# VHH binders against NACHT, LRR and PYD domains-containing protein 10 (NLRP10): the designs that were tried, part 24

Target 1, 318 residues: NACHT, LRR and PYD domains-containing protein 10 (NLRP10), of Homo sapiens (Human) (q86w26r167to484)
Amino acid sequence: SLVVLQGSAGTGKTTLARKMVLDWATGTLYPGRFDYVFYVSCKEVVLLLESKLEQLLFWCCGDNQAPVTEILRQPERLLFILDGFDELQRPFEEKLKKRGLSPKESLLHLLIRRHTLPTCSLLITTRPLALRNLEPLLKQARHVHILGFSEEERARYFSSYFTDEKQADRAFDIVQKNDILYKACQVPGICWVVCSWLQGQMERGKVVLETPRNSTDIFMAYVSTFLPPDDDGGCSELSRHRVLRSLCSLAAEGIQHQRFLFEEAELRKHNLDGPRLAAFLSSNDYQLGLAIKKFYSFRHISFQDFFHAMSYLVKEDQ
Short names: E, the ipSAE of ESMFold2; O, the ipSAE of OpenDDE; V2, 0.75 times the mean of E and O plus 0.25 times the DockQ between their complexes.

## First folded at step 11 (VHH; framework vhh_vobarilizumab_d1)

Design i1 (from g3 with Y110H; at its last look DockQ between E and O 0.67; V2 from the best seeds 0.74)
Fold by OpenDDE, look of step 12:
Structure i1 (fold): chain B 318 residues (1-318), chain A 121 residues (1-121)
Amino acid sequence: as target 1 above (318 residues)
Amino acid sequence: EVQLVESGGGLVQPGGSLRLSCAASGFTFSHYAMAWYRQAPGKGRELVAGITSEGYTSYADSVKGRFTISRDNAKNTLYLQMNSLRPEDTAVYYCAAQREGFYTWGYPRHWGQGTLVTVSS
């Protein structure tokens, strides 16, 4: 079977995919149907040492001693979850080469096209814009739309996000009184941004005076709240502006080159301090052979999109 | 080096409660899905409860409603609250860490040494 989960950025596709794997593992989802469920984060595929199916399986198992031969004997009992098809990355080195699929991309394409393991099941998550690239690869697929939070789920999220009940209530009240914010919170990723923003304001003793009018304003409010001041004692505004510009540059470069993981050295090239940017960037450690390497990514793809968009505005001011 | 150290096991009467803890070190705890497995005498290891890095939980049917898995990222600690314990819950309980979303049955990335839970009158 082949299922495509589509939804806009932040609707919870990744969350759902991960939850599915967990529920399968506990025996609550697809009991007896699959012996193995392989979660493949598409943005991480570029980190594979080899563009081989076996290597992908080792990667997914987190164990180089996984019984891959045995696993491959019954492909009909395998489920691959390809999360974030739109986030497939191209190696930097291949940027200089002719327009084509990287070997790693090819590996996934062969899976999707059912050339590799034609009897296995596939679940693919992607954003709607990326469907154009995915559709030519699909023969027969069921499409499912991920819509985000219901009203009840929004309320629940606020209650779960804020540890203090009074804060939760206050934050939710603010959001409910603002149609734009309330609607925006339908998107789980944006809901998180809003909650974080409100929490940040509350912690700082600031009254929310200005209400965002759109998603851009929401992100700006968040960014304004969490941009770090420069340690050099200079004008805080100039420092904040510099960091913003640098984040925009990083995001733009990533989008331009279809990169969503960044090495620490790359951050330094943009004069960014990863640990200080925890509000915007997440870090993960990846096992690359015998080495562990840290990579950064934007906390959510929506941040990268936002900063990319902002990069055009920042350039105009120069 | 990755380390998972379970604690809290022991002897308890039927209907009693225990709280297991798993102290994690050597990796970014908050980025991993965590789980509790158990292995009863003469039986295979089974997944009891799991929790994603985002805090979503899942339970085997055998423990649903009785066990609660939770995590404290600040303390790098995984917990399993076990209530209404039954003799059939007797097992060695193992803490496991797996990359987020990466589950292959019986092959989590990291295992603890386990803690024995005995439920007996």
Scores: ipSAE 0.825, ipTM 0.956, lowest interface PAE 0.5, mean pLDDT 89
Fold by ESMFold2, look of step 11:
Structure i1 (fold): chain B 318 residues (1-318), chain A 121 residues (1-121)
Amino acid sequence: as target 1 above (318 residues)
Amino acid sequence: EVQLVESGGGLVQPGGSLRLSCAASGFTFSHYAMAWYRQAPGKGRELVAGITSEGYTSYADSVKGRFTISRDNAKNTLYLQMNSLRPEDTAVYYCAAQREGFYTWGYPRHWGQGTLVTVSS
């Protein structure tokens, strides 16, 4: 009982996983089947100091209050939802690398290979690009593919995104006039980028005369709309190019080192002011032992991929 | 530092309505999933209704159609509208919160102190 839920970036895998945990808790999903359902973010697993099952359970349940022995009494009644296998990160610091930790030695890999808790149920979400690394670990897995938004779901998304019904109608009409753009909006993450771009244009009093014709154009329209002005309230082409190159550099370095969470120090090394770049970077505080640390990530993993790809196009040194 | 403070409980006749509120502080409310649990005297706590950080709601069968969970992220407040109340709804109602990175609703990370709801003539 191992299920792989796969789909392109932004197709709603995380949203579905979280819905499943809640629907289980209310008895709506799998009534009587599981004693516990655990949600585990693969992106955040690197933050565990010890890659042991007990620590994972304490992380999910808080501190030392969880009765680990009782939870594990019937492992066949446990479900672990491992969300974002493609977002697994290498150990964050060099001293963790010195301990000899590797993907094959991680707790998640032991769970997936059924070496730890072999009778428990697993649901793994991932982008297809990571299947090469995932398939060798799997035994008897069922695969489910998420396709994204139906035409009705796209219409509903636009209606819910814009609180002003007239704005929603205008935005959706603009998108429907471009078949390629409309089809791209079947990917919820792209749909969000498009809605954000259109809302930003409307807030700035702009009228949209020409629409993006592919995903690169869509992201560029978003970037053009939301790159911040200069620190003194002014905006210049050089300043915007510098910020753009810095975002590309951060994304490229992250991909090179398989990193998706960034410390504030890493942003500063790339000359990026995280709070000022909320349109592209999100932040969250994470409890690491007794300390609270702030980490940044691209608002969607698609942005990191986009800026990495764009780094080859904006290298204008020469 | 995290605080969840429930209010709105009280005595009500069968068939009546109550609206519970939970004021939250000490965390970024919009990043957390929220839920209402209840506990009758001498019995275990049970999840009644939950709402994800993105607004998806789910309900236990025993309250579906009668209870409505909602949240106001601008006011850091969670609500439970309880209609068509029955004597078996009598319990202390607790607000609970979870950060959605590592969790199970089997062991919510944060709890309020609870508010008593009594449904009786």
Scores: ipSAE 0.710, ipTM 0.926, lowest interface PAE 0.8, mean pLDDT 80
ESMFold2 (binder alone), look of step 11: mean pLDDT 85; pTM 0.867
OpenDDE, look of step 11: ipSAE 0.716; ipTM 0.921
ESMFold2, look of step 12: ipSAE 0.708; ipTM 0.928
ESMFold2 (binder alone), look of step 12: mean pLDDT 85; pTM 0.869

Design i2 (from g3 with R99Y Y110H; at its last look DockQ between E and O 0.74; V2 from the best seeds 0.00; counts 0 for: grease 24.5 > 24.2)
Fold by ESMFold2, look of step 11:
Structure i2 (fold): chain B 318 residues (1-318), chain A 121 residues (1-121)
Amino acid sequence: as target 1 above (318 residues)
Amino acid sequence: EVQLVESGGGLVQPGGSLRLSCAASGFTFSHYAMAWYRQAPGKGRELVAGITSEGYTSYADSVKGRFTISRDNAKNTLYLQMNSLRPEDTAVYYCAAQYEGFYTWGYPRHWGQGTLVTVSS
């Protein structure tokens, strides 16, 4: 069978997918139904440029000698969780030329079309905007929507985010008094942005007198709080504006080329210092073939979208 | 050079408690899921409890309610609190680390050497 889990960015699709894999492994979920459950990040797997099923299994098992014949004996007892279909990215230019692969021939697309392992089960997570690209590949799929935080879950999130109960109470009070903020915090990723912003304000000794009026204002409040005021590069306001433009440029280039992971060299091309910009960029180790390499990404996928949208405003000001 | 070093095993009487620790080095601990496996004499390894990089936990039915997995990312340490131990809990317990980009449980990226837990009177 085939299930599509859809929801906006930050609604916990990846968290749910990883919990499902673990719950299967402990016997809590689907006992006796699957011999193997594989989790595959769409964002990461395309970096590997391999369209062979055997190679994917080797990487999932971390062993070049994994028992692929045994695994594939009963494909109807396999579940593949393809996480982040909307985050599929093209291979880097060098890998694309070397491997000669097209998206139409990729292993992921062959699995989704049911041309490879047509009897296996699939679970695909995605943002709704990518459904237009996904729908033509599907035959018979059940669609499930993932909702965000309930009102109770929002309260619990604030209590757990802040180490000090008084800070948590103050932050939640501010949010509850603003219908826009409260509704936006239904999305866990936005809730994190709001909590981070409020924590940053309290750490800086500021009193929040004006709250964001819309989604753009929420991100702008975060950005204005965490852009560095000091560096070795001259006047603070001009330096902040330059960093903002550089972030916009990186995001726009990424979206234009459908890329979400960046090497350190790419950050330097945009005059960005990843470690100093931890509020906006995170680094993580990713598998590239059998090697592990550090890549940067926007700390939250919504930041890449936000900076891309802002790039049009920066261009008009020039 | 990845290392997972378990400690805290030993001999206990039925109904007793033990706390296992696993000290991790050579990788970014907070980015990995972690788990405890065990292997009883004459049996294969089985997953006992796991914890994702984000802190979500799951337990095998045989230990649910008696065992608690936890992690301290600042100390790069994984824990297993084992209460109300039974003779069937006797096994070598292994610490395991799992990359969460593409994987399946049963094939963690890294294993410890194991620590023996014996429950008998």
Scores: ipSAE 0.732, ipTM 0.928, lowest interface PAE 0.6, mean pLDDT 81
Fold by OpenDDE, look of step 11:
Formats: C-alpha cells, sequence, structure tokens
Structure i2 (fold): chain B 318 residues (1-318), chain A 121 residues (1-121)
C-alpha cells in the first residue's frame, strides 16, 4: 500500500508519522501486519554513507550486522515511512548545481516508484507544493490531508504547553481575542511558536501590547523575543540584527541548495553560534561510519522558510 | 559518552507501585524518542511503553492503564510510573533512546543497564 500524508508546514505530519511507528511497536497499530517499520527522515538521507537499500536498513537498525537479507525476504511485511519528502537534500560533497537526482534521492525514488521492493508498504509525508514532484512517482496512492488542530485541540495544547494554569489561561485568552493568532494556532507548529512567544514574554515580564497581524508578524515576534543578547550580557540592536541577517543567510543558502542540515563549519561561516541559537536551531549527532558528526537544522522547516523570506528584506538594507 | 542510568527498581507487593527513572546524558535528549523495555526471566525483551520527542505515548496492552511513561526534557529524565503491579511485571526494566530520524523501534540506539523490578508477595 502507498499512502501520502499531505499538509502544510507544521500541521503535524511528522508527529503523526512518529506516533504511528510507536503505536506499531507497542502492538496498537497494524498488529501482525509488519515485521519491520522503518522511519526515514528524508532530510537525513544525505548522510547515508552509501546509496544502497541495505545501507538504509543498516542505518535504521543502527546495526551493520542487522539481518538485512532476512528482512528483505518478506518485503510485503515491511513499512517504510518517508517523512518529509520535500526535505530531500543534495549531498554536501556534490556540486550543488548538478542536474538530476542524486544517488540517494534515486534510492528513495526507486522505492516510491515501486521498482525497489514493490510489495512493501509506503507512507510518505510531504507539503502540498512538493506534490508536484511526488505525483509523477506515484502509481496508486491514497492521499490523506492533515489539517492541524481542532478548536478543542488548540485549547488542549495550551493547557499542556504551560505548566502553570494561570499562564495557560492568560495565553489562551490572548490568542482567542485575536482572530489571526487563533487561526494560526490551527497549525500545531505555529501554535508552538505562539505559545513559546507568549511564554517568553511572560517570563520577561512584558505585556503583549502589539498583536501580530499575520504569520510573518508571529515569527517576528518570536524571533525578537529569542534573539540572543550580546556576549557582554547586553542586547545591542546591531548584534541582534547581525544574528538575524546571518540566520537569514543560512536559511537562504540552504533553500537555494536544498539543504536542511548544516555542519558546524557552515554555522561558523555565517558567524553563528549554534548552541546559543537553540531557539532557532536544533542539533543532532550522527554516526557516520566510525565518526560522529554534529549537524544543525532549523527547529522547524517553517523557520527556515521564514528566514529565507526575510533574507530578501535584509539584503535590501545592505 | 552516552549514558542511560535507570533507578527506582526494587521489591514490591502485588498491587503496589513503583516509579522508575532514567537519567540520560551525552546526547540531545529532547530529540530522541524514549522507551521502556523489560525482560522477564526466560523471556525476550519486550517494549513496555514509548514516548515520542513531542510527548506522545503508547503502551503495550499488558500495561495499559497501569503504567505511565513521561519525560522531563529539562532534566533529561525519563520516567515510568508503575501502578497496580503484578507478579508478571517482574523483570529487568531497561531505558532506551531512539533518535527519530533513522530508526526502527526494534533497534534502539542507546540502552541503559537496567533496573530490577520484582513483584512478589
Amino acid sequence: as target 1 above (318 residues)
Amino acid sequence: EVQLVESGGGLVQPGGSLRLSCAASGFTFSHYAMAWYRQAPGKGRELVAGITSEGYTSYADSVKGRFTISRDNAKNTLYLQMNSLRPEDTAVYYCAAQYEGFYTWGYPRHWGQGTLVTVSS
């Protein structure tokens, strides 16, 4: 079977995919149907040492001695979850402008096209804009739209996010009084941004005087709240602006070259301190053969999109 | 160095409660799905409960309604509240971490040493 989960950035596709894996593992979902469920973050595929199915399986298993031969004997009992098809990356070492599919992209494409393991089950998550690239690969697929939070779910999220009930109520009140914010919070990722922003404001003792008028304003509010102060403990406008420009540059470069993972050296190139930018960037250590390498990514692709968009504005100021 | 250290195991009477803790270090805890496994004498290791990085939980049927998995990312700690314990819950309980990028739940990335839970009258 082939299922495509579609939704805009932050609608919860990844969350659902991961939950599915967990539910399967506990026997709650698809009992007896699959022997193996492989979750593949598409943005991380570029980190594979080899563009081989076996290598992908080894990676997923975290064991180079995994019984891949045995696993592949019954492909009909395998489920691959390809999360974030739109986040497939070009190899770091390859010329960024190469025409055509990278070997690693090709690996997944062959899987999607059912040339590789035609009897396995596939679940693919993607954003709507990326469907243009995915559709030609699909023969028969069920499409599921992920819509985000219901009104009840929005309320629940606020209650779960804020540990203090009074804060939760206050935050939710602010959001309910603003149609733009309330609507935006339908998207779980945006809801998180909003909650984080509000929490940050509350922690700083700031009154929310200006309410966002659009999604851009929401992100700007967040960014303004969490941009790091100067090294000397002060917050200079120049320093903040510098960091903002650097983040925009990083994001833009990534989008331009279809890159969503960044090495430490790349951050340094942009004069960014990864650990200090935890509000915007996440980091993970990856086992690459015998080596462990740290990579950074934006906390959510929506951040990268935002900073990319902002890059056009900040360049004009230069 | 990655470390997972379980604690809270012990001897309890049937119907009793225990709370297990797993202290994690050496990796970005918040980016990992976490899980509790257990291995009873003479049996294979089995998944008991899992929690995603976002905090979504799932349980084996055998423990559903009795066990609660939770996490504190600020403390890099995973918890398992075990209520209404039964003799069949006797096992070594293991904490496991699984990065949600590349994984299958059958192969956690990191394991603790385990803590023994004995339920006996």
Scores: ipSAE 0.222, ipTM 0.681, lowest interface PAE 2.0, mean pLDDT 87
ESMFold2 (binder alone), look of step 11: mean pLDDT 85; pTM 0.865

Design i3 (from g3 with T28K; at its last look DockQ between E and O 0.87; V2 from the best seeds 0.65)
Fold by OpenDDE, look of step 11:
Structure i3 (fold): chain B 318 residues (1-318), chain A 121 residues (1-121)
Amino acid sequence: as target 1 above (318 residues)
Amino acid sequence: EVQLVESGGGLVQPGGSLRLSCAASGFKFSHYAMAWYRQAPGKGRELVAGITSEGYTSYADSVKGRFTISRDNAKNTLYLQMNSLRPEDTAVYYCAAQREGFYTWGYPRYWGQGTLVTVSS
């Protein structure tokens, strides 16, 4: 079977995918149907040492001695969850800047096209804009739209996010009184941004005077709240502007080259301090053969999109 | 060095409660899904409860409604609240970490040494 989960950025596709794996593991979901469920983060596929199915399985198992031969004997009992098809990256190596599919992309494409393991089950998550790239690969697929939070779920999220009940109520009140914010919070990822922004404001003792008028404003409010001050005694405003510009540059470069993971060296190239930018960037250590390498990514693809969009504005000011 | 250290195990009477803790170190705890496994004498290891990095939980049917898995990312600690314990819950309980990238729950990345829970009258 082939199922495509589609939804806008931040609607919870990844969350759902991960939850599905967990529910399967506990026996709650698909009892007896699958022997193995492989979760594949598409943005991480570029990190595979080899563009082979076996290698992918080894990676998923975290064990190079995994019984891959045995696993592949019954492909009908395998489920692959390809999370974030739209985040499939181009190789880091300049040599592969070719407009063609990378070997790693090809691996997944063959899987999706049912050339590889035609009897396995596939669940693919993607954003709507990326469907144009996915549809040609699909033969028979069930499409499921991932919807964001209900009103009840929004309320619940605020209650869960804020540990202090009074803060939760205050934050939620602010959001409910603003149609734009309230609507935006239908998207879980945006809801998190809003909650984080509000929390940041509360912690700083700032009164929310200006309410966002659109999604861009929401992100700008967040960014303005969490951009690090200049610790070196310099003009704090210049420092903040510099960091913003650098983040925009990083994001734009990533989008241009279809990259969502960044090496530490790349951050340095953009004069960014990864650890200080935890509000915007996340980091993970990846085992690449015998080596461990740290990569950074935007906390959410929506951040990268935002900064990419902002890059056009920043360039105009230059 | 990656470490998962379980604590809180012990002897408890049927119907009693116990809270297990797992202290994690040496890795970015907040980026991992965490789970509790258990292995009873003469039986295989089984997944009892799991929690995603985002805090979504799942339970085996055998413990559903009785056990609660939770995590504190600030403390890098995983918890398992076990209520209404039964003799069949007697097992060594293991904390496990699973990265939410390339993974299958059949192969956790990291394991603790385990803590013994004995439910007996």
Scores: ipSAE 0.501, ipTM 0.820, lowest interface PAE 1.1, mean pLDDT 88
Fold by ESMFold2, look of step 11:
Structure i3 (fold): chain B 318 residues (1-318), chain A 121 residues (1-121)
Amino acid sequence: as target 1 above (318 residues)
Amino acid sequence: EVQLVESGGGLVQPGGSLRLSCAASGFKFSHYAMAWYRQAPGKGRELVAGITSEGYTSYADSVKGRFTISRDNAKNTLYLQMNSLRPEDTAVYYCAAQREGFYTWGYPRYWGQGTLVTVSS
């Protein structure tokens, strides 16, 4: 009862996981099979101060009095969806010492190795590159690959994305006339970038004269739309080059150290102002013991990957 | 601090329509999945319809084809359009919000106070 969902960044693994848990809750998926289905973001699991099953259940149930005994009476009727194994972060050294755990003995590792709740069902989503780290933990797993949007799904996405049906039709027409854009929109994360770019152009009253020629151009079109323009007088924003270099630096450090959540202090180390960069960075507040702490992440892992790739170009400038 | 305020409930005859609204404040609405639950007298709360932060919708079998859940992230508002209402739809309807990082739908993160819908003739 272990399934691994694999797919490149942006192919909809998280979206599918969220759809599955909601469909279970409405009775549409797996009726009668599970007493509880838990969604667990691997990116956020590092924030769990007590790496115990009971605390995980408390977090999922939203209180410190979750009915743990009731939930665990039939563990074979539990499903845990562990979303984003490739985004699993290394614990902070202080947090690890307080728990007395090594990375190999973390709660998620115990679940995956079937040492904790060995009869429960698991669904794990991941990018293929992380399979090297995941496979040693698995005993018996079924693998499923996610390919992205069908042509019908792309059309529905555009219709849902734009508030105005005429805007949606215009945006989709632009994409359909460019085979490279249309094919790229098979990847939902890129489809979102394209829709955001087109919406940003329409909101700014700009005419789309030239469409992107490849995936790199698509991301650069988004970046160009949402970063401040170069200074020619009257500009009050940070220079586009400085901000871009800082985003690349943050992304590179994050990938190199397997970090996907960043504190404000880390943004300051890279000379970044998180609130001003909402087009690229999102924030959430998390309860850590008695404190509430703000963490930032790239809006999607595809942005972190994109800026990381670009960091090699920035390192070679004059 | 966090508030979910339902409105639009009332008395309606069978076959009629009603539109519920839920105004949300005190949290980043666009980051939360939202749902409508209902509770008939003497029954537990049941999930009627849900909508993810990305806009994917799902419905209990009892309301499929009759109810439509939607959200407006710019207005921080959740809606439930209820058509072809039946006496068994009589219940208090609750707006609920679910955080995106760790959850199960048996335990939504935030609840509204509810709005009564009565379907009778």
Scores: ipSAE 0.658, ipTM 0.904, lowest interface PAE 1.2, mean pLDDT 80
ESMFold2 (binder alone), look of step 11: mean pLDDT 88; pTM 0.901

Design i4 (from g3 with G106N; at its last look DockQ between E and O 0.59; V2 from the best seeds 0.74)
Fold by ESMFold2, look of step 11:
Structure i4 (fold): chain B 318 residues (1-318), chain A 121 residues (1-121)
Amino acid sequence: as target 1 above (318 residues)
Amino acid sequence: EVQLVESGGGLVQPGGSLRLSCAASGFTFSHYAMAWYRQAPGKGRELVAGITSEGYTSYADSVKGRFTISRDNAKNTLYLQMNSLRPEDTAVYYCAAQREGFYTWNYPRYWGQGTLVTVSS
């Protein structure tokens, strides 16, 4: 069977997908139904050297240790969780092409169309904007919508995010005093941004006197916390604005070329130092043949969307 | 190089408590899902508890309510608090790590060398 799990950016699709894989592994979810559950990030599929099923299994099981014959013996006992269909990328070597014109031999397309492993189970997560490109590939799919955190789930998230109870209580109290902020935390991705912001404020000894009043303010509070101006009389404010503009430029260029992974050279083109921007950019090392190459992405897709939106304000400000 | 080093194992009486630690290096700890596995004498290795990079936890039924997994991303350390220990908990406990781009918990990408926990009177 095939299930499509859809929801807006940050509604917890990735968190739920990873929870499901772990709950399956502990025996909590689907006991006895599957021999293997594979998590696959659609954002990272472009990095497979040979877009073949065997390569995918090797990546999931670690290098050259996958018992491919055993895994494929009963394909009906396999579940593939394809997370982030809306984040599929064109190969790095190709020029910009119209979306949906990917090569016919794409491994994910063959899985989704049920040409490869037609008896396996699939769970696909996506933002609604990509359904236009996904629906033509589907045959018999069940659709599920994610709504976000309940009030109890928000409280539990704060308790688990912070290492001690008093920090969690203090942070949650701040959030509950602001109806807009509390409602925004229904979206797990926003909830993470808020918790990170509050933790950053607490670690820096700052007192939260005014809370954000809308979604844009929430992201700006995070940005301001993790791109702090130097207290010294140097060029800290100019450096902060320059880095912000560069992040916006990277996000905008990425959207234009439908890219979510960036090489180090692309960061340098935008005058960005990836290691120093860990609050906004994550990095992963990938083995490409004999070489290991480092690629960057925005820490959450919501950041790429946010900086892209800001890029129009920066351009008009020029 | 990636390293996972467990510590905190030892001999404890039934009903006792023990806290395991796993020091991690060579990767961005906050981006990895972590887990504890155990292997009892003559048995296969089993997943005991896991924690995602986002902090979601899950437990095998055999330890639910008695064990607590946690992580400290600032110290790159994974913990397992083991309470109300039973002789059946006797095993070598292994720390494991997964990068969350492509994985299955059948075959974690990185393993520690293990720490022995013995529960006997």
Scores: ipSAE 0.732, ipTM 0.924, lowest interface PAE 0.8, mean pLDDT 80
Fold by OpenDDE, look of step 12:
Formats: structure tokens, C-alpha cells, sequence
Structure i4 (fold): chain B 318 residues (1-318), chain A 121 residues (1-121)
């Protein structure tokens, strides 16, 4: 079977995928149907040392002496969850500038096309825009749309986000009184942005005077709130602008090259300090062979999209 | 070095309660999904409770309503509150950790040494 979970950025596709793997493991999801469920982050596929299915399974099994050969003998009992098809990355190596699919990408493509393990089950998550790239690979697939938070879930999220009940109530009240914000909070990722923004404002003793009118305004409000001040204690508009420009440049470069993970050296090239930009960038340790390497990514793909879009505006001012 | 150290196991009467703890070190705890496995005598290991890095939980039907998995990221500790214990809950309980990139719960990346829970009258 082949199922495609589609949803906009931040709708919770990854969250759902991970939950599914766990529910399977507890026996509550697909009882008796699969012997193995493999979760594969498409964003991380570029980090694989070898573009072989066996290697992929080996990685999924945590370098354990998993019986990979035996596992592959019963492909019909396997489920692969390919999370974030839209986040497949091109190799970092400049040498592979070839416009073609990387061998690693090819591996997943072969799986999706059912050339490899044709009897296995696949669940693929992706954003709607990336469906254009995925559809040609699909023969028969069931599509499921992920819509995000219900009204109850939105309320619950606010309660869970804010540790102080009064703050939670106040924040939620602000959002409920604004149709744009309330609607935006249907998307979990955006809901987080809104909550963070409001929290930031409250902590700074600022009255929310201007309410966002669109998603761009929401991100701008967030960015304005959390852009770091200049080291000299003066929020020089110039310094903030510089950092913003740099973030835009990073985002644009990433999208242009289909990259979503950034090395620290790359941040430095853009004069960005990763730890200082925790509001915008997240860091994680990734396994690259026997080595662990730190990479940065935008906290949400929506941030990268936002900054990419902003890159066009910033260039015009130059 | 990655370490998972379980504690809190012991002998308890049917209907009793125990709280297991798993102290994690050597990795960024908050980025990992965590789970409790158990292995009863003569049986295979089974995942009884799990929690994603985002805090979503899952339980086996056999423990649902009785067990509660939780995590404290600030303390790098995983917990399993076990209530209304039954003789069939007797097992070695293992803490497991998974990085949510390439993984399967068939083979968690990291294991603890386990803690014995015995439920007997």
C-alpha cells in the first residue's frame, strides 16, 4: 500500500508520522500487519554514507546487528515512513553539482516507484507544492490531508505552551479576538510562532498594539521581537537589518540548492551566530558515518520559506 | 558515552504501585524519543509505553490506564508510573532511546540495563 500524507508547512506531518511509528510499536496501530516499521527522515538522507537499501536499514536499526538480509526477505511485512519528501537534499559536496538526482535520492525514488521492494508499504509525507515532484513517481496512492489543529486543540496548545495560566488565557484571548491569528493558529507551527511572539511581548512588557493581518505579518512580528540586539547594547536598526539580511541569504541559498541543513561554517560565511539565533535556527547532532556532526536548520521550514521570500525584498533595498 | 540507567524496580504486591526512572546521559535527551520495554520470563521484549520528543505518548493495551510515561527534559530523566500492578507485569523493564531521524522501534538505538519488577503476593 502507498499512502501520501500531505499538508502545509507546520501542520504536524512529522509529529503524526513519529506518533504512528510509536503506536505501531505499542501494538495499537496496524496490529499484526507489519514486522518492521522504518521511519526515514528525508531531510537526513543526504547524510547516508552509502546509497544502498541495506545501509538505510542498517541506519534505521541503529547500527545494530540487525538481520537486514532476513528483513528484506519479507518486504510485504515492511512499512517505510518517508517523512518530508519535500525536504530531500542535494549532497553538500560541490563536486556533485550535477543537475541529476543524487544516488541517495535515487534510492528513495526507486522505493517510491516500486522498483525496489515493490510489495512493501509506503507512507510518504510532503507539502502540497512538492506533490508535483512526487506524483510522477506514484502509480496508485491514497492521499490524506492533514489539516492541523481543531479549535479544541488550539486551546489546549495555548494552555500547554504557557506555564502561567493567566498568561495562557491572555494570549488566547488576544488570538480569539483576531480572526487572522485564530485561523493561523490552526497550523501548529504557526501557532507556536504566535505563542512565542505573544510570550515575547508579554515578557518585554509590550502591549500588543498592532495585530498581524496575514501570515507574513505574523512572522515579521516574531522576527522583530527576537532579532538580537547589537552587542553594544544599542538595538541599532542597522545591526538588526544585517542579521535579517543574512538570514534571508542563508534561507535563499538553501532553497536554491535544496538544502535544509547548514553547517556551522556556512553560518559563519553569512556572519551568523547560530547559538545567538536560537529563535530562528535549531541545532541538532547528526550522525555522519562514525562521526557526529552538528547542523543547523531553521526551526520550521516555514521560517526558511519566509526568509527566502524576504530575500527578494531585502535585495531591492540594495 | 551514552548511558541509560534504570531505577525504581523491586518487589510489589498485586495492586501496588511503582515508579521507574531512567537517567539519560551522553546525548541530547530532549531530541530523542523514549520508551519503556519489558521482558517477562520466557517471553520476548515488548514496548509497553513510549513518548516522542514532542511529548506524545503511546501505550500497549495491556498497560493502558495503569501506566503513565513521562519525561523531564531538564533532568534528562524518563519515568514510568505503574499503578494497579498485576502479576503479569512481572518483567525486566528497559529504558530505550531513539533518535527521530532513521529509526525503528524494533531496534532502539540505546538501551538501559534494565530494572526488575516483580509483582507477587
Amino acid sequence: as target 1 above (318 residues)
Amino acid sequence: EVQLVESGGGLVQPGGSLRLSCAASGFTFSHYAMAWYRQAPGKGRELVAGITSEGYTSYADSVKGRFTISRDNAKNTLYLQMNSLRPEDTAVYYCAAQREGFYTWNYPRYWGQGTLVTVSS
Scores: ipSAE 0.865, ipTM 0.975, lowest interface PAE 0.4, mean pLDDT 90
ESMFold2 (binder alone), look of step 11: mean pLDDT 87; pTM 0.884
OpenDDE, look of step 11: ipSAE 0.717; ipTM 0.928
ESMFold2, look of step 12: ipSAE 0.726; ipTM 0.919
ESMFold2 (binder alone), look of step 12: mean pLDDT 86; pTM 0.882

